# Designs tried in a protein design chat: miniprotein binders against q9k998. Part 5

Target 1, 230 residues: q9k998
Amino acid sequence: MAKEPLIRVLLIEDDPMVQEVNRMFVEKLSGFTIVGTTATGEEGMVKTRELQPDLILLDIFMPKQDGLSFIKQIREQYIDVDIIAVTAANDTKTIKTLLRYGVMDYLVKPFTFERLKAALTQYEEMFRKMQKEAELSQDSLDEMIKQKQAQANMDDLPKGLHAHTLQQVIERLEELDEPKSAEEIGRDVGLARVTVRRYLNYLESVGQVEMDLTYGSIGRPIQTYKLKQG

## First folded at step 13 (miniprotein)

Design h30
Fold by ESMFold2, fold request of step 18:
Structure h30 (fold): chain B 230 residues (1-230), chain A 117 residues (1-117)
Amino acid sequence: as target 1 above (230 residues)
Amino acid sequence: TPELEDLIDRLEKMIDLLEEKLERAEKNPDDPEEVKRMLWVIYMLASLIRYLLEEAKSGDPEAVQRLKDLVERIRDLIKKIKELAKRKGDPEAIRELQKIEKLLSEIQRELQKMEQS
C-alpha cells in the first residue's frame, strides 16, 4: 500500500461534455484528483496560481481557447507545472511546438480511456520518482547532484523529459546497425512515436543523434535517426 | 461498488444529454461542429464503457447489464447520426463514425463471449 498524495489536476476545456468525459477519465484513476475546471486560458492562468496544480490537462485547439499561448505564458512566467496537451490536430508543426514547450505528452481527440490512462500512468511514475528525490537527505541529494554533474549531458534535460526514458532511447540507438524511424525505435522500447521523437529531437539538438531522410516506396520521406559518430 | 455505480450514473446522464442534443440537431441542424463534438464524446464514452465492462464482467452482473443497455443506446445514437451525416454530406462525421463502429464491434464481440457457457 503506497502512502501517496493525489496528483492535483486542472482541466482547461470549454466544451461542457468533453469536460465531463475528461473528469470521468481522470477520476477513474486512483492517483489523481480534479481540483478545477476552466473554459479559457485566461481563467486557466488565474486558477493555476490560485490552486497550484501539479498537472494541467489542456485542450489546445478549441475556437475560444488559445492553448499554445497559454503554454507559452506558463513557461515565460516560470510557473512550475506539468502539462499534457489535448489537440484536434495531428500536424507536424503543432507537435514540434508542443515538444519545444516541454509538454509531458499530447493526445489527439478523440482518444480512448486507455490512451489517457497510459499517459497519466507514465506521468504518475515520473511524478513519484521526483517526489522521492525531494525526500532524500541533504547528503544523499549532494551525492545525486555529483553523479548528475559527472553525466553533464544527462543533467541538462528539459523539464518534459525523463532520464530513465532518455537512457532507454540511447541504449536502443547504441544497439542499431542501421538508422531507424521514431516509430520503429518506439516499438523497440515500448514508447509512443511522439514521445520517442521528443527524446530524439533533444538528442539531435545536443549533437548526439543525426537525423536523415529516407525515401520509401510511396515517395514520402521518413525521418531516421542514429547516433552521431564523434 | 459505489465508484462503479457513480460512473455508470454519470455515463447514463451523458448519454441522456447526447440524446437530447441529437433531437435538437435533427430539428435544426445549424452546427456541424456540434455533431463532430458529439461523435468525439460518444467515442470516448464507448471506450470507457469497454473498460468498465472488462472490470465488471466477473463479479457485477447488474453493472454489466447497465453497461450493455448503455451500449445499445449508443448504437441507436450512432444510427441516427449516420442518417443525419448522409443527408448533409458530412465526410468528417463519416470518418468519426467509422472509428466508433469499429469500437462498438469490439464491444459486441466481448459481450458475446460473456454470454457463452
Scores: ipSAE 0.773, ipTM 0.896, lowest interface PAE 0.7, mean pLDDT 80
Fold by OpenDDE base, look of step 14:
Structure h30 (fold): chain B 230 residues (1-230), chain A 117 residues (1-117)
Amino acid sequence: as target 1 above (230 residues)
Amino acid sequence: TPELEDLIDRLEKMIDLLEEKLERAEKNPDDPEEVKRMLWVIYMLASLIRYLLEEAKSGDPEAVQRLKDLVERIRDLIKKIKELAKRKGDPEAIRELQKIEKLLSEIQRELQKMEQS
């Protein structure tokens, strides 16, 4: 079986000891590889463009740069990267802003290895699901959708999905006259394609979204999404 | 495993650095945030050590012993930091110390279970 490619992680942390501990934690997990580390968000932007990581583990309370500004810049530039936020603070304003920018998870310092493992394992499960779904035929997708329709009360959002971000995706879908790709929807709501696709896949799984495969000029089918007309 | 040995070597190095930082902080006690950051690192390291001890239960006595030694070093480090924090009256450091002490107590209970099996 071809080993699935490791998830490429960039660490952004100003404290070198905390950075090393985070490295030790991530490297203990077999599904991940650290492709770079930075001590600033400015360097983090450079490395994100250079390395094109799948995931950033971001300290949002770095002394020199607001990590919220970093996330904003990432989203404004439509960089297709997921972010797990690490912070010393749990203030509601910061959390709401992080949720709005579609962070995958939020870790309060200090966190345990098990807490990071849980965050990364959930991320990996979703990441791998999306990779497989990108290769799924419409028929395979329709079968996956049909099985899950029955029980998803809105209250039990899958871990790593946030109600606020879900609502933003829904609101954008409600405004669509035509089916759009996860990339297009992501641009419109200021989220990474991968992040939006999570919410779209969830909405599809609960029967609220329809996915269609459009064949572009490059021969790969593009998944487009719209709300199901009730 | 070579991977576990490397990880333990890195843990040892991190604890060495913490001990050095503490010695510096005892001489220049003016940065309460440095102590807090040290406590965060210690908490995180202790959590990893707990996990590794649980994982190692089945096969590497040498690795288990090295991890036990690291726990003792962390205990000694925490005692020193606790005395420093008491002298400074830092309530945040005291709260973080309590979290670490709780975690260390959990580790100790797991170690005792391992010795009885």
Scores: ipSAE 0.782, ipTM 0.909, lowest interface PAE 0.5, mean pLDDT 84
Fold by ESMFold2, fold request of step 18:
Structure h30 (fold): chain B 230 residues (1-230), chain A 117 residues (1-117)
Amino acid sequence: as target 1 above (230 residues)
Amino acid sequence: TPELEDLIDRLEKMIDLLEEKLERAEKNPDDPEEVKRMLWVIYMLASLIRYLLEEAKSGDPEAVQRLKDLVERIRDLIKKIKELAKRKGDPEAIRELQKIEKLLSEIQRELQKMEQS
């Protein structure tokens, strides 16, 4: 047994004999488990939502609903599941269509155990890599949230700055269509330019505001301020 | 191992089903798609048997013998299906049979190497 959770596979295959062979093939591989089996695409859609498999092994040419329609529905409904296609067809058009729908692999019946093992082994390597990468991204996001909590806390103001005044400056900045000077912002909020500049400098230091140089009518550049894009 | 024994049991059941299905197909000879699907299953099963022989060869002589017996049953199935395909004039079945015969030849070579040991 793997220390990692098993990859949960849904089989969609209308031929009972081929279905059982696929089950034997998948269950021989230690990283996988079959969570369900269906004979039609319509049942497959229901079970995909119920079971939430990681991977679907899908027969493309089923008599009641073709597998291309099933893949299209999965993609249109934003269902987060990977697909390996299995089919009797070997034509270039079908293969290109499957690749455009983002299937992980394409197998033509009949295939050897070694061929399915290769496809599933490659998939498992990708699955484990993506899972580990997602965990690292979660840790990175958690660390970023902790940093923002510490640095953007209005209750954690330097000496000489007041929360209500800071809020007034922030609210005016949120209303701007274009960057404004400290003097312009000060007139709008009823504060002296020197006072407003202290708040703007603080907001720039914590990453909420950016300063730019803008050219005025006299030709000397003027410092203007706007909220920083997230 | 328990996993290997379970797979061999399931392979035996599948071959039982194929033998039953072939007898029905011989009595009702008008479904060439059924013959093709049987050949697909046989090809895939034979490939699994080849893999399990390689896995079992160094340490499980009982499993090797059971797998050998299954190969022989597959040979008998192929012989019967070949006669059926010739009577029906089914060139796709003949092509599938050729792929299976090639795979069975590979398995036979592997078995002969194991006997010399």
Scores: ipSAE 0.766, ipTM 0.895, lowest interface PAE 0.8, mean pLDDT 81
Fold by ESMFold2, look of step 17:
Structure h30 (fold): chain B 230 residues (1-230), chain A 117 residues (1-117)
Amino acid sequence: as target 1 above (230 residues)
Amino acid sequence: TPELEDLIDRLEKMIDLLEEKLERAEKNPDDPEEVKRMLWVIYMLASLIRYLLEEAKSGDPEAVQRLKDLVERIRDLIKKIKELAKRKGDPEAIRELQKIEKLLSEIQRELQKMEQS
């Protein structure tokens, strides 16, 4: 049975003691790994691009650059990363700004281990749910495209063409290593040139076959056919 | 237990650092933001110690004893910082100390429950 991939965390915190505590808190929790730590928002931007973390634990109050400016830059540059903010301020204005920028949660310093554990546990549940939903959406789209392609091949056959004969022509085309004329294909399948051309014209009209003109040193160019690649 | 031992080692190092910072602050008490940050760290460490005590109580008496020793070191730190904060008249530090004292009281009650069981 396969284990869930670890959630990759970048820590952005200027105070070395607080940084170490955050490291210990996160490392106590299974499901998470710290991929980097930085002391400034500018270094944080560089590491975010380099490491592509899933989650940033960001201290809002940094000595060189404030964390609100960092979040603004992340959003303006359309970097797809989740942020949990750590703040010393619990005033309404700061909290409203954080929520407007779409942080996943905010923690007011000082916070307990239990509070961080709760925030990260909630985040992990959301992260795993979104990951599963994305996988299902991809599979559903692939099946819809496959079903539509199969239906167009068989249900829309024009009057005068037969499914069995069409399949014979398709199977012969699949065996070709180079394009061939309708006469050559007809000889191989046991059909008259005129009959085979009707099937080849249909296959070209639905995008399954390419027709090309091949040139020799003498004579008029000949129409040749092959299965469409790509 | 190897993960627990590593965490306890790191906790001990952090408390060593805090003790050193306090000694410097007693000799050169110029930065109230330094004291505030020390109190934040102490609060957060105490909360982790509380959590680790709960995990260790049923199976690792050596770890429990090391964690209890760390709680006592934190109590000593808090006593010294409280005296410093009263001398300076630092009301923000007093408020942070009250949070830590409440947490330490909760830890003490939990330790007493462990001894009666």
Scores: ipSAE 0.767, ipTM 0.893, lowest interface PAE 0.8, mean pLDDT 81
Fold by OpenDDE base, fold request of step 18:
Structure h30 (fold): chain B 230 residues (1-230), chain A 117 residues (1-117)
Amino acid sequence: as target 1 above (230 residues)
Amino acid sequence: TPELEDLIDRLEKMIDLLEEKLERAEKNPDDPEEVKRMLWVIYMLASLIRYLLEEAKSGDPEAVQRLKDLVERIRDLIKKIKELAKRKGDPEAIRELQKIEKLLSEIQRELQKMEQS
């Protein structure tokens, strides 16, 4: 079978150390190759035209250029490139703007290797499907949209996590107005604290949950969890 | 594998650079954003180390030992940064440190399981 061509990735990141870590993460995955790196959006535009990458991993909050302006320029020029956005910002306004510009995924810094792996695996599946199918049926499109939702949940679950239990934990987290402890969440879903904590740790590792520490009156910090509000 | 060895060499180099940056930051404490960026890098590196340790469980004792040594170096970095963050009263740095400490605790649990097997 002809080895499928590697997905060509451009990295745009101003911090050299973050750029190197992103390189290490992408290069650990067999489906991808980094064709270039830039420290600015201006250089990124030049390299996008020169290299014609399939995918850009873009830092949105570079000091010299707003990453939103970069995406806008890419779209205004009708450059056929997919973008995964990386940012320190989790504000709903920025996220909504990124989604409107048709970014493939949105990663909040810092992110785990597993979170980037999940994003890139989902992207690869979509990319390969679109390469093989000249026409997408509604069912195929619905499957691609659903796979963005479902594969984040099933195939890469660590040993001893179950998709059904994960879904129960997510559903409970969606109903929370305030961050709760693993013990509280466990009581609400009928699971042991230790069990729920495994799922919460997983969800945190994939960037779906935020952990905070609440210092109660009794000197031990309590870990509280909430969904990352997009 | 040669690929794993290369990746571990790159991890070691990144930790060397972090140690050097921390020494500079301790002398010139004027950039809180630099410390934040360092914490992000440390978190990301620790996540990769966790993944590599999980992959290596079945066959490369040398790689596992090198990764263990890197975890200890990260612990030492985090300890120093934590002391700095406490002196400055930086709540954002404290939150990021807690995320890293949690991740390190997960790594430690995995290492303990490997030693018991």
Scores: ipSAE 0.782, ipTM 0.911, lowest interface PAE 0.5, mean pLDDT 85

Design h30
Fold by OpenDDE base, fold request of step 18:
Structure h30 (fold): chain B 230 residues (1-230), chain A 117 residues (1-117)
Amino acid sequence: as target 1 above (230 residues)
Amino acid sequence: TPELEDLIDRLEKMIDLLEEKLERAEKNPDDPEEVKRMLWVIYMLASLIRYLLEEAKSGDPEAVQRLKDLVERIRDLIKKIKELAKRKGDPEAIRELQKIEKLLSEIQRELQKMEQS
């Protein structure tokens, strides 16, 4: 069995002791590797471009930079990275803003090891699913679609999907003349490919989106998405 | 395991740093935010210690003893911080202390179960 590649994590935290504890927590989990750490959002932006992490664990209440501004910059630059937010703030306005930027989870300081483990485990499950789906045959994709449609009778959005982000993805899909990739849709809505793919997979599972495979010049089929015309 | 030993060594270093910070805070008590950050770190460390004790239950008596010793060091830190917080009347620090004390009580219950098995 080819060892699945470790999820590459960047830590952004201004407190060196909190950063070390976060390091200890992440390193205790076998699915992850820390590729870098920064004490500022500015350095974090540099390291994000340099290291191209899969995931950022971000303190949003750093002294020099608003973590919301950092996330905004990441999205405006179309950097394909997922973010878990960490902060002392638990106000509904900040949380709603973080969710709008497609944050994967939100942890209030102080958090337990088990709380971070739960966040990272859920992220890994999603991440690995998206990787596997990119390599699936058409028949395997069709089978997964059928299985998801059978489970989709739950009125409640799957854990880690948010109605406002879902609406943004739907609105973008409504504007499409032609099917687009999750990467293209992600650029258009300012979300990471992996994040958009979760919403697309949900919409597919509930029968609102149709997935097609387009063969580009580089031989790997690209998954494209459009709304199902009723 | 070497991984567990390394992690315990890192925990010990973190507690050493906390003790040094506390000694400084006792001399210059004017940074309530520093005390808060210390309490956050202590809470997080104690949560990891709890998890490691649960994993180590039957396999590494030496690691368990080292983790027990760290719990006692944390108890001593919390006692001193509690005395400082009471003198300052910091309600936020008191709330964080209560969370840590609860977690330490949970650890103590797990340790008692291990001693009885």
Scores: ipSAE 0.775, ipTM 0.908, lowest interface PAE 0.5, mean pLDDT 84
Fold by OpenDDE base, look of step 15:
Structure h30 (fold): chain B 230 residues (1-230), chain A 117 residues (1-117)
Amino acid sequence: as target 1 above (230 residues)
Amino acid sequence: TPELEDLIDRLEKMIDLLEEKLERAEKNPDDPEEVKRMLWVIYMLASLIRYLLEEAKSGDPEAVQRLKDLVERIRDLIKKIKELAKRKGDPEAIRELQKIEKLLSEIQRELQKMEQS
């Protein structure tokens, strides 16, 4: 089997220690290669033109340059490069701006190796699909959009929700043969009913969970939750 | 694997640099952002160590031991940073410390499972 070409990554990060950690993370993954690193967006622009990376991992909160301005400049010049943004801020205004500039994903600092791995794996799946298909079907496009939306929804978690806990709740919901109460799910994942209910309400709001009312022998309806079968 | 050994060497080097930075920060307490950045790096490194420990379950006892030693070094760093953060009353540092402490607790549970298998 012809070895698929490695995805060429440029790292733009001003902190040398964070840059090294990002390098270690990317290099641990198969399918990627770091073709360059820069400490500024200005140098990043030079290296983007020189190296023509497939992907930029961009810190948008570099002290010397607004990473949003970098993305804007990339798009204004019609440079064909994908961007995963790294951010210290989770403010809705910045996130909306990043989405408008067509970033592939965004990571909130600090992020885990697993979170970067998930972002890069999803990117690779998309990248390889686009390389193999000259034309995408509507179904293929819908899958790609759903993946982007699912990822955006994980990062846009309401205050006091955590991605790891959300994932634990989802994993538990995936194992359910029957709808369960927030109390039952909470016992299964080691969380308080009130905490689990916040995650379930979020999942309901994004259309991933359905809530049903179960009338037990005890006079108050119990809310039960299950994953929506797509 | 040579790749794993290289990665562990890089982790050790990063922790060495963090220890040096912490010693400097203890002497010059005026940069709260530096402490925050250190905590971010520590969090990220600890996450990678967790992942490597999960992979190494398949039979490199030397690599596992090296990774365990790095976890202990991180615990010591976090203890010192926690003491510093408490003295300063930095609520952001306290939040990041709690995230790292949670991650370290997860690592410890994984290590205990490995010892029982």
Scores: ipSAE 0.783, ipTM 0.909, lowest interface PAE 0.5, mean pLDDT 85
Fold by ESMFold2, fold request of step 18:
Structure h30 (fold): chain B 230 residues (1-230), chain A 117 residues (1-117)
Amino acid sequence: as target 1 above (230 residues)
Amino acid sequence: TPELEDLIDRLEKMIDLLEEKLERAEKNPDDPEEVKRMLWVIYMLASLIRYLLEEAKSGDPEAVQRLKDLVERIRDLIKKIKELAKRKGDPEAIRELQKIEKLLSEIQRELQKMEQS
């Protein structure tokens, strides 16, 4: 079954009890998976490079390691990872610094499961929006425009013309190296000449096809058709 | 249900650890950061238990009972920590205990609603 990819989380927390609680909290939420845990910022830097997480849940007040220094290193080394910080209460200077370093959110210890759930739910909404934006590249937008144009041509057909058959004729015209008659196109797509001419007349009327006269060595001139590139 | 059973097992193990740490702290009560971290963990665990009780109440009475038992063990823990904090005169621990007591009161009200329904 096709499912949204899980958001890969690294936990950086020095206290093993708090670490396990955070693990339980994150694992309770669908959409997230823990790819690693570390007890120090130094180990965290190594694991960030090794595991390539999407999100780090970081305790900034570790006794041996300064979490602010970890964030600074991540940003200075241009490592593309999001951070949710965990901090002690009543530390407004640290909070301002965290915001300057571009953390996605901050949690004040101790926090409830509901608070972490809210932070991660908000993060997941943002994460999924950015995934959609990446899928809407310039090429993807160009393909959407081409499909809308094709759909409009199919939906506004005169009586007696069918969208599938029109598409067959268009596809054959796209394959041509030189203009061909309605009879020749009809043989190629399996349609009678009079039927193909109805589609070619429509395509000419909407400016997608050019008609020219081709003079052979004998007989009457023959109407030939090709896609207009203008 | 298997996921809930795993979480309850892990909650029980965490409370076992807290009970062991408290016994050591009662014998050697000179580490205020240890008490503070125990209280943080207790608060976070209680909040998860509250959430799991709401999930379990309509379809898993065994899980509800296990979660009730954990709430009772947490109450016993905070009673002991409260006594320790009063003997030491630790106002920070008292403030953290008040947050936990408020959360436990909310859980008790939810449990009483389950019994009346």
Scores: ipSAE 0.777, ipTM 0.898, lowest interface PAE 0.7, mean pLDDT 81
Fold by OpenDDE base, look of step 17:
Structure h30 (fold): chain B 230 residues (1-230), chain A 117 residues (1-117)
Amino acid sequence: as target 1 above (230 residues)
Amino acid sequence: TPELEDLIDRLEKMIDLLEEKLERAEKNPDDPEEVKRMLWVIYMLASLIRYLLEEAKSGDPEAVQRLKDLVERIRDLIKKIKELAKRKGDPEAIRELQKIEKLLSEIQRELQKMEQS
């Protein structure tokens, strides 16, 4: 079987230590190769044209250059390159702007190796699919979009929520025939009530869970949760 | 594997650089952003070490020992940074320290599982 070509990555990061860590992370993955690194977006533009990378891992919070301006320039020049954004900002305005510029994913600093691995694995799946298919079906497109949205939703998790635990809570909610309390859900998934409540409150805030108040005959109203039927 | 050894060597070098940076930051307390950047790097490195420990469970005791030693070096760095952050009253550094301490606790649990197996 012809070895699939490695995805060519350009790193743009001003901090040399962060750049080295990013290099270590990417190089740990077998599907990728770093073809260059830059400390500025200006040099990044030069190397993007020269090296023609498949993917740029871009720090947006470079002190001297707005990474948003870099993305804008890339798009204005119709350069066929995908961008994963790295940001210290988690503000909704920046995130919305990044999404509008068609970034593949965004990572909030500091991120784990597992988080970058997830982003790059998903990117590789998409990249390989697009290489093999001359035409994408609507279903294939919808799957790619859903994967992007699911990953974005998992990254926007409030501080102290974890994607794996969120998934466990969702899976348990999917199996529910009737609304259950955070205590019941917590018992079922092996989590503390307070922990589960944080995930349920998040899911409610993003419109995936519906909360109801059940008034038992004795005591305080109990909050029960179920998935919203789409 | 040679690849794992190279990666551990790079991790060691990164921790060496962090120790040197911390010594400089202790002498020049006025750069809170440097401490923050150091904490970010430490967090990221610790996450990679966790992953490598999980992979190494199946057969490289030398690599596991080297990774354990790196975890201890990170713990010592974090203790020093925590003392510095408490003296400065930096709430951002305290938040990042809590993330790293959590990650180190997860690593410690994984190490304990490995010792029991």
Scores: ipSAE 0.781, ipTM 0.909, lowest interface PAE 0.5, mean pLDDT 85
Fold by ESMFold2, look of step 15:
Structure h30 (fold): chain B 230 residues (1-230), chain A 117 residues (1-117)
Amino acid sequence: as target 1 above (230 residues)
Amino acid sequence: TPELEDLIDRLEKMIDLLEEKLERAEKNPDDPEEVKRMLWVIYMLASLIRYLLEEAKSGDPEAVQRLKDLVERIRDLIKKIKELAKRKGDPEAIRELQKIEKLLSEIQRELQKMEQS
């Protein structure tokens, strides 16, 4: 059975004790896996490219390397990764800078396990929704291409055939359990036999319908039609 | 569970490290930010302990006892850090200590309710 993939997290934190706390907090939550840890932004850049994490938990206040500079580099190099920032400051200038660089959330140290759980739960909700929307967007594009191809086929109809009527005949053919005659199909869609046969002949000529002869207990063989299975 | 046991082992190790770090800070305080970072770690660990205590209370009495022991070790750490912060005149550390003391009080009340059951 299909399982949702784990969200892959990179931890960037220079203090080993804070790093271990972050590790324990993240590992307590289902849905996430830690793919790496680093103590510097420079190694963080290398690991981001190497590991391709979904999310970085980044400590902004690292003594040797400013975490804001790391975020700036990530965005300027167009690296596709989400960032949750951890900061020691609660001032408006720092927060505005973080928002300008598009972080998903920010946590002010010290934070509780519940606060990190809330941030990651919210992130997971968004992450799963975006994956679902991406799948639908691809399906929507594929469907638009099919509609354009179908419209071109309907635009190429022989004189005297109408797209709406052709669609009715196709839909009836899709409902059939077994091949049916033009007369039977015509009764179901409200069309005369001769009219339906014109549509069926067209569909056969373009390879969408198969014609077969069916022999009954009495009477002559009857031409029956069904969708071609391809 | 094995996952809970692993977390408790790691919590114990972290508290060991904090106790060692505090001993050094009492005798040779070189980094004024070190006390603040210790308090940050203590606050975060205490919050995880509170969460694990709530999980363990219904089915793992050994885990509850280990978590209780960790709370007492944190209480002892806080006493020592409070005296250090008063000697240095560090108002930021005092504010962080107040947050931790509030959290420890909440944990203590939860523990007393568990014993009455």
Scores: ipSAE 0.769, ipTM 0.894, lowest interface PAE 0.7, mean pLDDT 81

